# VHH binders against q9c0y8, part 7

Target 1, 316 residues: q9c0y8
Amino acid sequence: MSASHPGILHEYTERLVAFELVGKSNVTLTSNVTRSLLLFVGGLGDGLLTVPYVQELVNPLDEIGWSIVQVQTQSSYIGWGTGSLKRDDEDLHKAVDYFLHIGGADFSTRKIVLMGHSTGSQNVLYYLTQSILPNYLIAGIAQAPVSDREAAYQFNGKEKTKELVDWVKAEYLDKGLGNDVLPRSKVENFFGEVPTSANRCIDLTDVRGNDDFFSSDLSADDFAKTFGNLKEISGSTAHSQLILLMSERDEFVSPSTDKAQLLNRFRESIRPTTSNSSLSGIIPGATHNVGPKSSPEALKWLINQLITALRSFIDQ

## First folded at step 1 (VHH)

Design c06 (framework vhh_7ubx_2)
Fold by ESMFold2-Fast, scan of step 1:
Structure c06 (fold): chain B 316 residues (1-316), chain A 120 residues (1-120)
Amino acid sequence: as target 1 above (316 residues)
Amino acid sequence: QVQLVESGGGLVQPGGSLRLSCAASGFTFSSYAMTWVRQAPGKGPEWIATISSGGYTMRDDSTKGRFTISRDNAKNTLYLQMTSLKPEDTALYYCAKTYYIEGSTYEDYRGPGTQVTVSS
C-alpha cells in the first residue's frame, strides 16, 4: 500500500540521498541534541522504504535516543549489477562522514552503527574488514547474511552456475572486458533485466568471488580472512562489534544448510574475540526480509534484539 | 517467441481439488524459474509459489499446506496441485516465466490465466 512518512531527505554527496525517518519525539540528526545513528543499507534491488521492518524500528529507536537513516547508494534498485562492494563502501563512507559534520556542527560524539540487510550484510563485513578508508563505527549488524553463490546454485542449478562462471571468465575477463555488461539473452535467467557486468557476475557467483563471505562450503581459513580481520576504529585501538542475525525460515538458504552450525562457524572466526557479540542469533520464524509471511513473533524478536544491542552501545 | 498456456481451471465445490497446468514453449524451460500468481476480482495479484530451475520451491505460508508447485522439464510443463479449496481461492491463476534474484522476483512473461471458481 502507498503511505507517507515524516522525515528528512539528506543529500550526503552528489546525486545520492539518505532518508531519515522521524519518530514521535520529532528530534532529528540536525537538532542541537546529539543523536546516535543506525545507518541502514539494503540488499540487491532495495532502495528507500523497500525493507518492511525499517518503518517498525523508528519509534522504538526514537525512545532510546537513536535515529534510523536509510542510505541510497549507486547500487540501489538496479544499480548493483554494474557495481562492487568497493564502490558501495566508498558511498557508505561518504554517508558516515556527512552525518558526523551536518550543518557545520561537530558530531564527533555521535555513535554510528551500520546495519545491512541481505547483500547489505556483505557491505557491513566489507566496511569492517576490507575497507581501505578509516572505519568509524561502534558496531556492524548483518541481518540475513546469505550466500549469493549458493542461492544461484539453488535457483539455477550448481552445474549451470559454474558453466556461467566459466563462460564469463573465458569470453570477458580473459579478454579484459570485466566492466562490460553481459548480453541479457545469455544471463536473463540469473539476473533478469538488470544490466550486469562481467565483474559483478563473477563477484556474486564464483567460488571466493569478492562477495563470497557467507557460503557454507568455505573453509575456516576462508572465514579467517574476513571475520578474522576486523580493523581498528579510526584514531582508536578499539574494534567494532559484529552482530549476525540469520532468519530461521530464510528462503535463500538451502534446507540442507544447518543455519545454527553455519552461524557458529562465522562467530568462531571473528577476531578480535571481543568483537564477537553475544547478541548474534537466529530470528525465530523469520523469512529473509522478516516480512508479513514470517511467524508473528519474528518482527518483535528482531526489534527487541536491536534495542538491546543499541542500548548496550550507550551504557558502557 | 515465448508462450505460456494455463489450463485445468473450472468450477469446483468447497473442499475439492484441482490440478492446474502451464504449457511452456519458445524458451529453454528447464533453465528458468517458474511462478504461480492469482488475482481475484477487485484485488491485486497475489504470489502463490515459485519453483527454481534447480527444483527449489518457495511458497506462500497461507496456501503451502494445501497447494504444491511442481514441474516436468521433459514435458515443458508447470503444475499447481490444489487441495481443500475454499471460496476465497476463487481467482484467475497465472503462470509466469521468472528470474529469482536474492530479495526480488522478476516476471518477464505471464500467461493469459485460467479461472478457478470455488462455489456450491
Scores: ipSAE 0.027, ipTM 0.539, lowest interface PAE 7.4, mean pLDDT 89

Design c07 (framework vhh_vobarilizumab_d1)
Fold by ESMFold2-Fast, scan of step 1:
Structure c07 (fold): chain B 316 residues (1-316), chain A 121 residues (1-121)
Amino acid sequence: as target 1 above (316 residues)
Amino acid sequence: EVQLVESGGGLVQPGGSLRLSCAASGSTFSDYAMAWYRQAPGKGRELVAGITSGGYTSYADSVKGRFTISRDNAKNTLYLQMNSLRPEDTAVYYCAAVIRYEDYGTTFDYWGQGTLVTVSS
């Protein structure tokens, strides 16, 4: 529960912070020794220190000259219910811009990888495929990419989810009330106590909504429109790599979903093919957040996979 | 509040050049991500070029290598240098700023009035 963590709290833009955990070397992103950066964004409900495995990454990354930073966005904690992937993308670009300019760094000296957990995986894919802003990421890592729409089907039923979508469209979107917060009594079974706008509800729960990247019922053409459009690194013809790490025991994925086949469908859609990392895979025995109920080997596998990926970027 | 005023549009022959300017009112111009959009006759509004507060740029495929976006924070001005203009570049060009409203968690887009660019003989 209560703990103290050594680090630096960065104010990367107005009212938003990013927390850099300091490893045993005591070297930071503000030090005269330039370090590369793993920038971490959580999922729905997450903020600083809410994803426990991030703390376990600090010292392994420190040993290879990488810092880890957890970014708070406007969508952190309960803010996601009135947000969008576009708004999240704007925050993430401000964080990247900030970290490229501190400690005497620039893009030539500091490599940045964006790692997302859960809906943070949608943030990674949006940044690399749909964002209008320049790309300075050498790679994106999506951990536990899951369909929020199919999770709603699993927990609330497909027909009830479709009834919600139809009602929100008729009573809000068709009336120009997309930014209005939905009555809690209508959506508490989907979103709990989180104030949720009509637009955000549709983004998460509608077929081909703005967040709907990972659903198993999407076509090859749907995946080609997202995974098929990875951006060039700004000022270069090189493209960012995409690494997809699914959790074997993900409680937000239906037991009827073949995770290996779905992962292969995502990977086969990646263009250019050089962006399709061989380090993508399934984390053995992992729950959604690679938490305490995971197999004991799950966290060590994740750490080793990430170190292998990041080391390949600094040892070249 | 931000006011944006575009200028520099006009009639130019194919292969010609124009430089558009967007003057911003207010002391917070350096905090904005800025963009140029255009709306051609019979088409929807499309993004042409973007620039972050840190100066990083991006372009639509149709203009990449021909157009250059830049900013002068001391003068609160955004520019679009348009070279090798084509008839299909004919459009009203709009300046846009993305800023956070005073209320925490609110992001708002500000738009200029537009400036007409006609590429024709």
Scores: ipSAE 0.000, ipTM 0.134, lowest interface PAE 18.5, mean pLDDT 87

Design c08 (framework vhh_5j56_2)
Fold by ESMFold2-Fast, scan of step 1:
Structure c08 (fold): chain B 316 residues (1-316), chain A 130 residues (1-130)
Amino acid sequence: as target 1 above (316 residues)
Amino acid sequence: QVQLVESGGGLVQPGGSLRLSCVASGFTFSDYDSYAIGWFRQAPGKEREGLSSISGSTGGSTSYSDSVKGRFTISRDNAKNTVYLQMNSLKPEDTAVYYCAAEYTFSRYGEVTPSEYDYWGQGTQVTVSS
């Protein structure tokens, strides 16, 4: 549970940091050589170093001239309960802007890939759909895109989840109290100790809430509104690639859900069609976070898939 | 269905040590990042007190109440789906029924507040006396 990691802590705003792990080369984004980056955002409850596979990516990425950078946002750790995808997106744009303006002699050719884990997958899809993208943001990668709403159904029951949604709408949203923190006793079975606003609760648990991108009961028209609306890269008619990597043994996805079929439904909704990456797939034997209970080959598969993607971007 | 079973309680002399075990079923520790496991105790005539928690996957965060910090250590064995509480330097005031409990939470940092925990074991008696 305790370790030391060599790296650089970047202050991308006066209040928020991003941690760049340094690999065997000791080359960083502040070095005299042009270096590209994988900007990583975690899921609910995550912060720096909380997603174990990130550490395993450092040296493979370093070997191909890429750094991995973990972003702390206002939503990191327990901050997500009073946050939103819009607030997260604002933080991520500030981080991207910071990394476009630091580093080696030819920083203007620096490539950026935004990767999210869990609800970080919603952050990626939101980022790619809300505004014109920076010139060098060439791909988004969503690892373990899952429905938070359907996870709530699985762990708390569908009817209890719907009762919570109805109560929050009646007692908070309809009264203009969306920013108020809900009483812990009403939401502890869903969000535990995390102070959670009425708006955040609804975003995560309501049908077609602002975070509800990945639910298996959504229609083709619902997916078209998100996956079908990827924005152009600034200064180009090109679009970022979207890579979707689902975990085969994801404990937050109902056993009754056909993951391959659901992934295919996401992918067939992607527009422009050229942004539908052929590297999307299911990580064999992987748990949600590609953790210790995954099959022995799951982590290696993930690493190899990411290296394949990042190598292809250097040669374009 | 989440179930928790405690064992390892008993009679011990002041200054002695005990290791409690909590076996979980219905979920696995590394499969459900959203589950935190806590240890609690209740002495006669007192309210239930939180002692320690461990959250998330292997290497998840741990917490301790001031009353046991430095004397008690929480740990887990994911292969056995078991959480342990190693209790050292036991005092007569540690006499209580000890419970393990599970909380569904998105946080990687569990709290040790009893009202936050939904699934409880039946408890195991620890008696510290001469």
Scores: ipSAE 0.000, ipTM 0.115, lowest interface PAE 18.6, mean pLDDT 85

Design c09 (framework vhh_7w1s_2)
Fold by ESMFold2-Fast, scan of step 1:
Structure c09 (fold): chain B 316 residues (1-316), chain A 118 residues (1-118)
Amino acid sequence: as target 1 above (316 residues)
Amino acid sequence: QLQLVESGGGLVQAGGSMRLSCAASGFTFDYAMGWHRQAPGKQRELVAKISSGSTAYDDSVKGRFTISRDNTKNTVYLQMNSLKVEDTAVYYCATEIYRSGTYWYDYWGQGTQVTVSS
């Protein structure tokens, strides 16, 4: 639908923007009032406003003194095919650094929650596990954490996916051509028309590839290396919380996968244990992006869960 | 290029059986494949889906419909038993080609009409 959205477009680094949607209060992150933010990162193929529920979060968050900001990274839209979690993490750190210092003020007292959708969930988990977190970043939220590898198995077949992995390794990685874009004819069934590098293909589709955090066939030891490695908030002994929100009707998760069991395995792997949020759960009736084909109650559940989480962070 | 061609639709009396076929050309065949249907005034709905390791069915057809594939013929079948007047719809074959995240491309057939009379 054609629409206009009031907000502030922030240029957080060269060539990259973040869009802050404005709620009914008209208070923004550039105002003289201290305001916390939910920094939202989309999944593969997502850009500004492509995830429908982001717009629905604006006024509920505004009512509790939070802004929602959707970040555009180099991986937004079709850019992900030549990207990596590491490159995304570099962009996200630049966005976080920007929002600490907008208007020349040091807003280190500002609370920041990083929320990811789909592969944005990998971005969140990567961010929380790779370095010491700033004092202002208090939680990560992963919505629709799914295995891209198992999705490829479901939609393209396990044997075809393994054949692709083997071919990419032999013809590209073993020859030092990891940054080369794969021929469309070889990967169109997996990635469509998106230019996809050999490295990116392997990251998403190989067993224990760099993006392979959420596969149901991973061991407890595999999960311990990711979920078990949450970093301390800088200058504190406290750890950020991780909240995991799976979609009940997620079309990218095999019907044979027990989502409740898989979610419990993720939660049981979180260390330190105090970083494990009781607010994790399964969004009833939700499709992958909690979109129009979801049950009517799905969006309301998501909004209420997020508001409950963010309110608890304000009160501490 | 992938093309999907449905066949096997037509007229059948309530309680009867019918088998729909979906022939795929242009790609090798190991994708997730589904049958969808749309009756006048209703939303298009998934009826049955088959992937390498599993099948899934809408509750309204479970126990009556069976989805299967023949990889050597690049064909997916929908065997429909105990047909009801309410099963009257245009039936569409679709393949779901995975594209990461929320971006994916479905190839759809042109549809085949199934009419169930009393």
Scores: ipSAE 0.000, ipTM 0.197, lowest interface PAE 12.8, mean pLDDT 84

Design c10 (framework vhh_7d4b_2)
Fold by ESMFold2-Fast, scan of step 1:
Structure c10 (fold): chain B 316 residues (1-316), chain A 121 residues (1-121)
Amino acid sequence: as target 1 above (316 residues)
Amino acid sequence: QVQLVESGGGVVQPGRSLRLSCAASGFTFEDYAMGWYRQAPGKQRELVASISWSGGSTNYADSVKGRFTISRDNSKNTMYLQMNSLKPEDTAVYYCAAKYTVSEGYRIDYWGQGTQVTVSS
């Protein structure tokens, strides 16, 4: 875990950075305008270098002519508690705009894929379906798309989670106090030390909250509003591809949930149907973050799946 | 490197008490919410009790409210479960766990190996 990583720290805004990890070739996004990139966004609590498999992707991607860039947003580390998917989307568009223009690159020379981990999966889906801004992504990849609401049910109990939602609505939202930070004593069992606004709490834990994309109790009509509306790529008639990679041993998903059935429901909802990637699947033996408790094959499977996907995108 | 070691399990008669301990090492114990889970043969693992990182907030399954008390000593990196008025239905393997919150989604799973509690005549 203690290590030095060669790379370039990009300041894509005056306040936010993105870290380009440099592989064995020493080729960078500024030195080659045709080099494509995988822009990586983590989940709740994540920042730079916090998802270990990202580091393992550097050289495999480098070998096929792709760079990996991990983006810091305002929601990184503990910032997510007062954030929103809309604010995250604004940050991600600024990062995409930056990487489309550095070194003399443009959309015709450079391809960008957005990959999200955990709640980063909600960021991917929001960007590709609900953003009002133009889409320049050729694909989105969601790794460990999980229901934050159902995770709260698993770890805190369903009735206690509903009690929290009802209390936050009555004492904050109904009073126009959605941006106020909730008392820590009321939410520390859900969000720990993280200052969490009433709006953010509801987004994550309420039925059909703004982050509630992946819950197993959602209807086909609910999935049609997200998966059913993938955006066209700006300057193209093509729609973005979506790849969904669930972890087989995901500790944030109830053992009673049929992951294969749930993944099939997500995929069945994708429109246009040409955006439904056959590369979607379940990562065998993987924990939520494809970490040390995963089966030995899990990381290799993930790497091979990503390489296959990225190769197919540059041949278009 | 990360270890959670349970102790205090055993065989007892109905109506008696046991105190379980969970000794933690290899992570910043005082920063994590902790919980006790249990699993009886042929049943799903269920949350019994949880405690916030500071010890200021606790939560209990309805079946154990009033009988079990969870506590922690951050100076000793140890969590406890005081189990009073034990019933045959409490028979299970009890697991110590670092409780995941939504903010810890990137973290690996931290579980102990479990300790057997058997309540029988």
Scores: ipSAE 0.000, ipTM 0.188, lowest interface PAE 14.4, mean pLDDT 88

Design c11 (framework vhh_vobarilizumab_d1)
Fold by ESMFold2-Fast, scan of step 1:
Structure c11 (fold): chain B 316 residues (1-316), chain A 120 residues (1-120)
Amino acid sequence: as target 1 above (316 residues)
Amino acid sequence: EVQLVESGGGLVQPGGSLRLSCAASGFTFSEYDMAWYRQAPGKGRELVAGIYSGGSTSYADSVKGRFTISRDNAKNTLYLQMNSLRPEDTAVYYCAREWYTSGYTLKDYWGQGTLVTVSS
């Protein structure tokens, strides 16, 4: 729906923006009052205002002294097809640095939590565990972490997906052509009309590709390499924390997948162990994006869980 | 624990044949790409043949038409059938588990190697 939204558009680089929605208090990150923020990154195809529940988070977060900011990255909209988790991580670090230095910020009291939706969940996990830079007052929340590879199996067939992977490896990666865009006729059933590089295709669809964090067929050792490496907050002995929120009716997860068991496997793999891992859970009745086909209670559950998580990330 | 164990190497006359085997354990073999590499004395390791999890194969130009890579997922075993062997095929042959990242094929686990000597 066409609509106007009050807020502040932040230019965190010369080419990239982040949009802060304004709550009932009218207090913003540019005010002389220090506020904490939830920095939101969407999934494949997402940009500003494309994830509907973000707008519903504004006032609940405002009531506890938090702003919500949606970040645009080079991967926003259709840019993801030629991107990588590493490139996304570089953009997110620039956004975090910008928000540490805006308004009347007191860096000793301002907290930043990174929240991802869908493939934004991979961005969060990558930032907290595989980034070579120390975390700066960051905790993460992953909403609808799903396997893009298993989604490809579900929608295109496992054999056809493996045939694509094999072909891309033989015709592109083995020839050093990983950055080349694949012919649309070969990948349109997987990625539509989005220009997709050989590297990006493999990252998303291959077993243990760079994006393959959440597949149900991964081993405990695989999860230990990803979830097992939460980074320390720079200048502190405290570690970053991670909360995982799966959607009960996620259409991108096979009905044969035991979501509760899979979530428990993720949760058990988190190191260092945190008391806050108990806040991870399944959003009752939620579709992938907690959208209109969700049960009425799904959004309220998500909001209440986020408020609880944000409070827990401050208390250490 | 991931383990790759090669066997089948030995001394063979030029024009002869050998079949190498690699027994894999400690991971779901069927979900990984596998490859054979070789290292001749005083040279670096070079790719000989690759087989993808879906069954597609690739070969170095120097061995194409002479060597055949195959896998038996039920037995967790990788094979290299080497025909029309030449003295320049003399090398230690390594089994490797492969993964792709950012345009690179990376080898995350290697076997200990098996020596193939082609000499009269």
Scores: ipSAE 0.000, ipTM 0.292, lowest interface PAE 15.0, mean pLDDT 85

Design c12 (framework vhh_7xy4_2)
Fold by ESMFold2-Fast, scan of step 1:
Structure c12 (fold): chain B 316 residues (1-316), chain A 122 residues (1-122)
Amino acid sequence: as target 1 above (316 residues)
Amino acid sequence: QLQLVESGGGLVQPGGSLRLSCAASGFTFSDYWMAWVRQPHGKGLEYIATISSGGSYTYYSDSVKGRFTISRDNAKNTLYLQMNSLKPEDTAMYYCATKVEYGYSDTYLDYKGQGTQVTVSS
């Protein structure tokens, strides 16, 4: 029901925090021992401690010399409705910059891996491929990458979603009102009580909207524009790796979607090929958030896969 | 006003069957995914089954798969749960629930009704 978590709350920029959970070693990113970190960003509606499996990662990561940090962005909780991937990317770069300059860390010794859950997966892919700032990350991990557009089709109907998109374009975007919050009565079935701007609505629900990375109806050329453009690691000729971990029982993915086929399409589109990770896969029996309704083996599989990935990054 | 009214619960012997109904009003029923969830006395909510807006797709928890069947009649604004081979551990308050809340990492139920009690005596 309620719990206390030992850790450090980092103020990485004005008004925004990141929470580092402390494991059994009691070693932190502020210590004189340099540690690598997994920087975790949640999905729509998430903030600190809202994704339950993150807590379960603390001690396994601690045993291999890694810290896990959960980042709060302006989009955390209900802020996403008036946000954008670009604004999220700016916040994430500030967090990365902060963690490169604390404790015993420097750019040459500390490895950083960015991990996203749900729409955090779009944040990761944007950072690695569409980011306007240099990448300092060795890898990104996308857990439960799903199409928000196809989720809208699933829950609200495809034609109703397209009618909304057309209406928002005509009544807001064409009139220069992209930053205006849409009337709740028009979007409540899509976004609940969250204040949602015209731009954000289109980003999430339109074909090839700014967030539309994972839809099953996108072409090979569409995937080449996103997955095909991994940025180089600053100060190196190497490119970042991307690991994709889909949930087998993801309730936000249509049962008509062949997840293995879709995952293979994503993986085949990643460029450069030398940065593609063989560790991508489907988490057996996992719900969207790898929660209590998942098969008992799901969480252990996720933990083991992450430890394997992080260990491989240390050996390089 | 969005309203969900569950019915069909009662006392039944192990191995018996019950059919639960949920009468929906105050919203366009055919536009929503619907779910059945249950809460045993003194325990948390447990997901049972979900059905798509048009009825073509269904999902079940492992504890009821093969025993329970979710269905809907959009013309009558009614959701059903056919429960067969009932076990004592199926004893709970059963709730009809509307769509998941879009925008959260966890599945959040938008609304649930007053519930209908199912008691399986052993």
Scores: ipSAE 0.000, ipTM 0.115, lowest interface PAE 17.7, mean pLDDT 84

Design d01 (framework vhh_vobarilizumab_d1)
Fold by ESMFold2-Fast, scan of step 1:
Structure d01 (fold): chain B 316 residues (1-316), chain A 121 residues (1-121)
Amino acid sequence: as target 1 above (316 residues)
Amino acid sequence: EVQLVESGGGLVQPGGSLRLSCAASGFTFSYYAMAWYRQAPGKGRELVAGIYSGGSTSYADSVKGRFTISRDNAKNTLYLQMNSLRPEDTAVYYCAADRYWLGSPSDYDYWGQGTLVTVSS
């Protein structure tokens, strides 16, 4: 249904925008009142207003002095097919930098939490594992972290997925054509109408591809390279926290996967141990997007968990 | 035109102090992550200290507790206060700017020409 939303459209860099929905207070990040922000990045195919629960977060966050901002990146909508986690990370750093320098509030006291949905969870984990983190970026939240590779196995078959990987390597990567867009007829069962490069296909579907953080068949050593490698906050003995919120009824996770056991494997791999948040958990009755087919309590649980987390991050 | 101009280098005895400055022009200095790198003869450039636009700092283990990086956004100037200098601190010191983060030497948008620091009797 068509609707109009009050807010501020921020132009954080050339050609890219971020949308801040305003809550009942009408206080924004451009106000003289100091506000912290939850910077939200969606999954594959997402852009502004495409994840419905984000709209439901606006007023609860507003009540505690936080704004929620939805970021458009070069990967938004169909752009992800020719993108990478590195390119996404560059866009997210541009957005973070922009939001530190707006408004009349003392931005040196502003705190930022980066939240990802679906493949946005890969963006969050990637961001937290790069070089030393600034002291204003205090936590990452991954909602519905799932394996794109195992989803491809589930929906297309493991053998067909491996055949695609082998073909892309032989016909593109081995020939130095990693940036070339694959023929639609070859990949439409995996990526639909989205133009998808050879590199991006491999990142998402190969064992230990650049996006392959959450697969249940990965070893403890694999998880140690990601969850075990969260970077220190600059100038502090504190570390940013990582919160993992899996959906109980996630349709992109194989029925053969024990979600509680997998979540525990992720949590056990987090280093330093002080970056492992007790607020990680499974959203009861939630579908992947915490959508209409979820249990009635799922959205309320998510909202309450996020409010609890955000309050804890800035309380002394 | 973007410029980064370092100053404050020179000869100092072991245990002495120097303050390096980097004057920036041609870009919005306050928005940039800024770093000091150094290069000793026969070695690659290594990070000494960095400071994000929001004020967060990072230091090489070899200089922690001895060097302090700071910035003055009103003056578009980056500083490095170097205390308890050692002969191994002898190098050309470079100011570097990146729009968003502190990375490897190849990642930076802009570099200064360098200023020589010699720690010797």
Scores: ipSAE 0.000, ipTM 0.271, lowest interface PAE 13.1, mean pLDDT 87

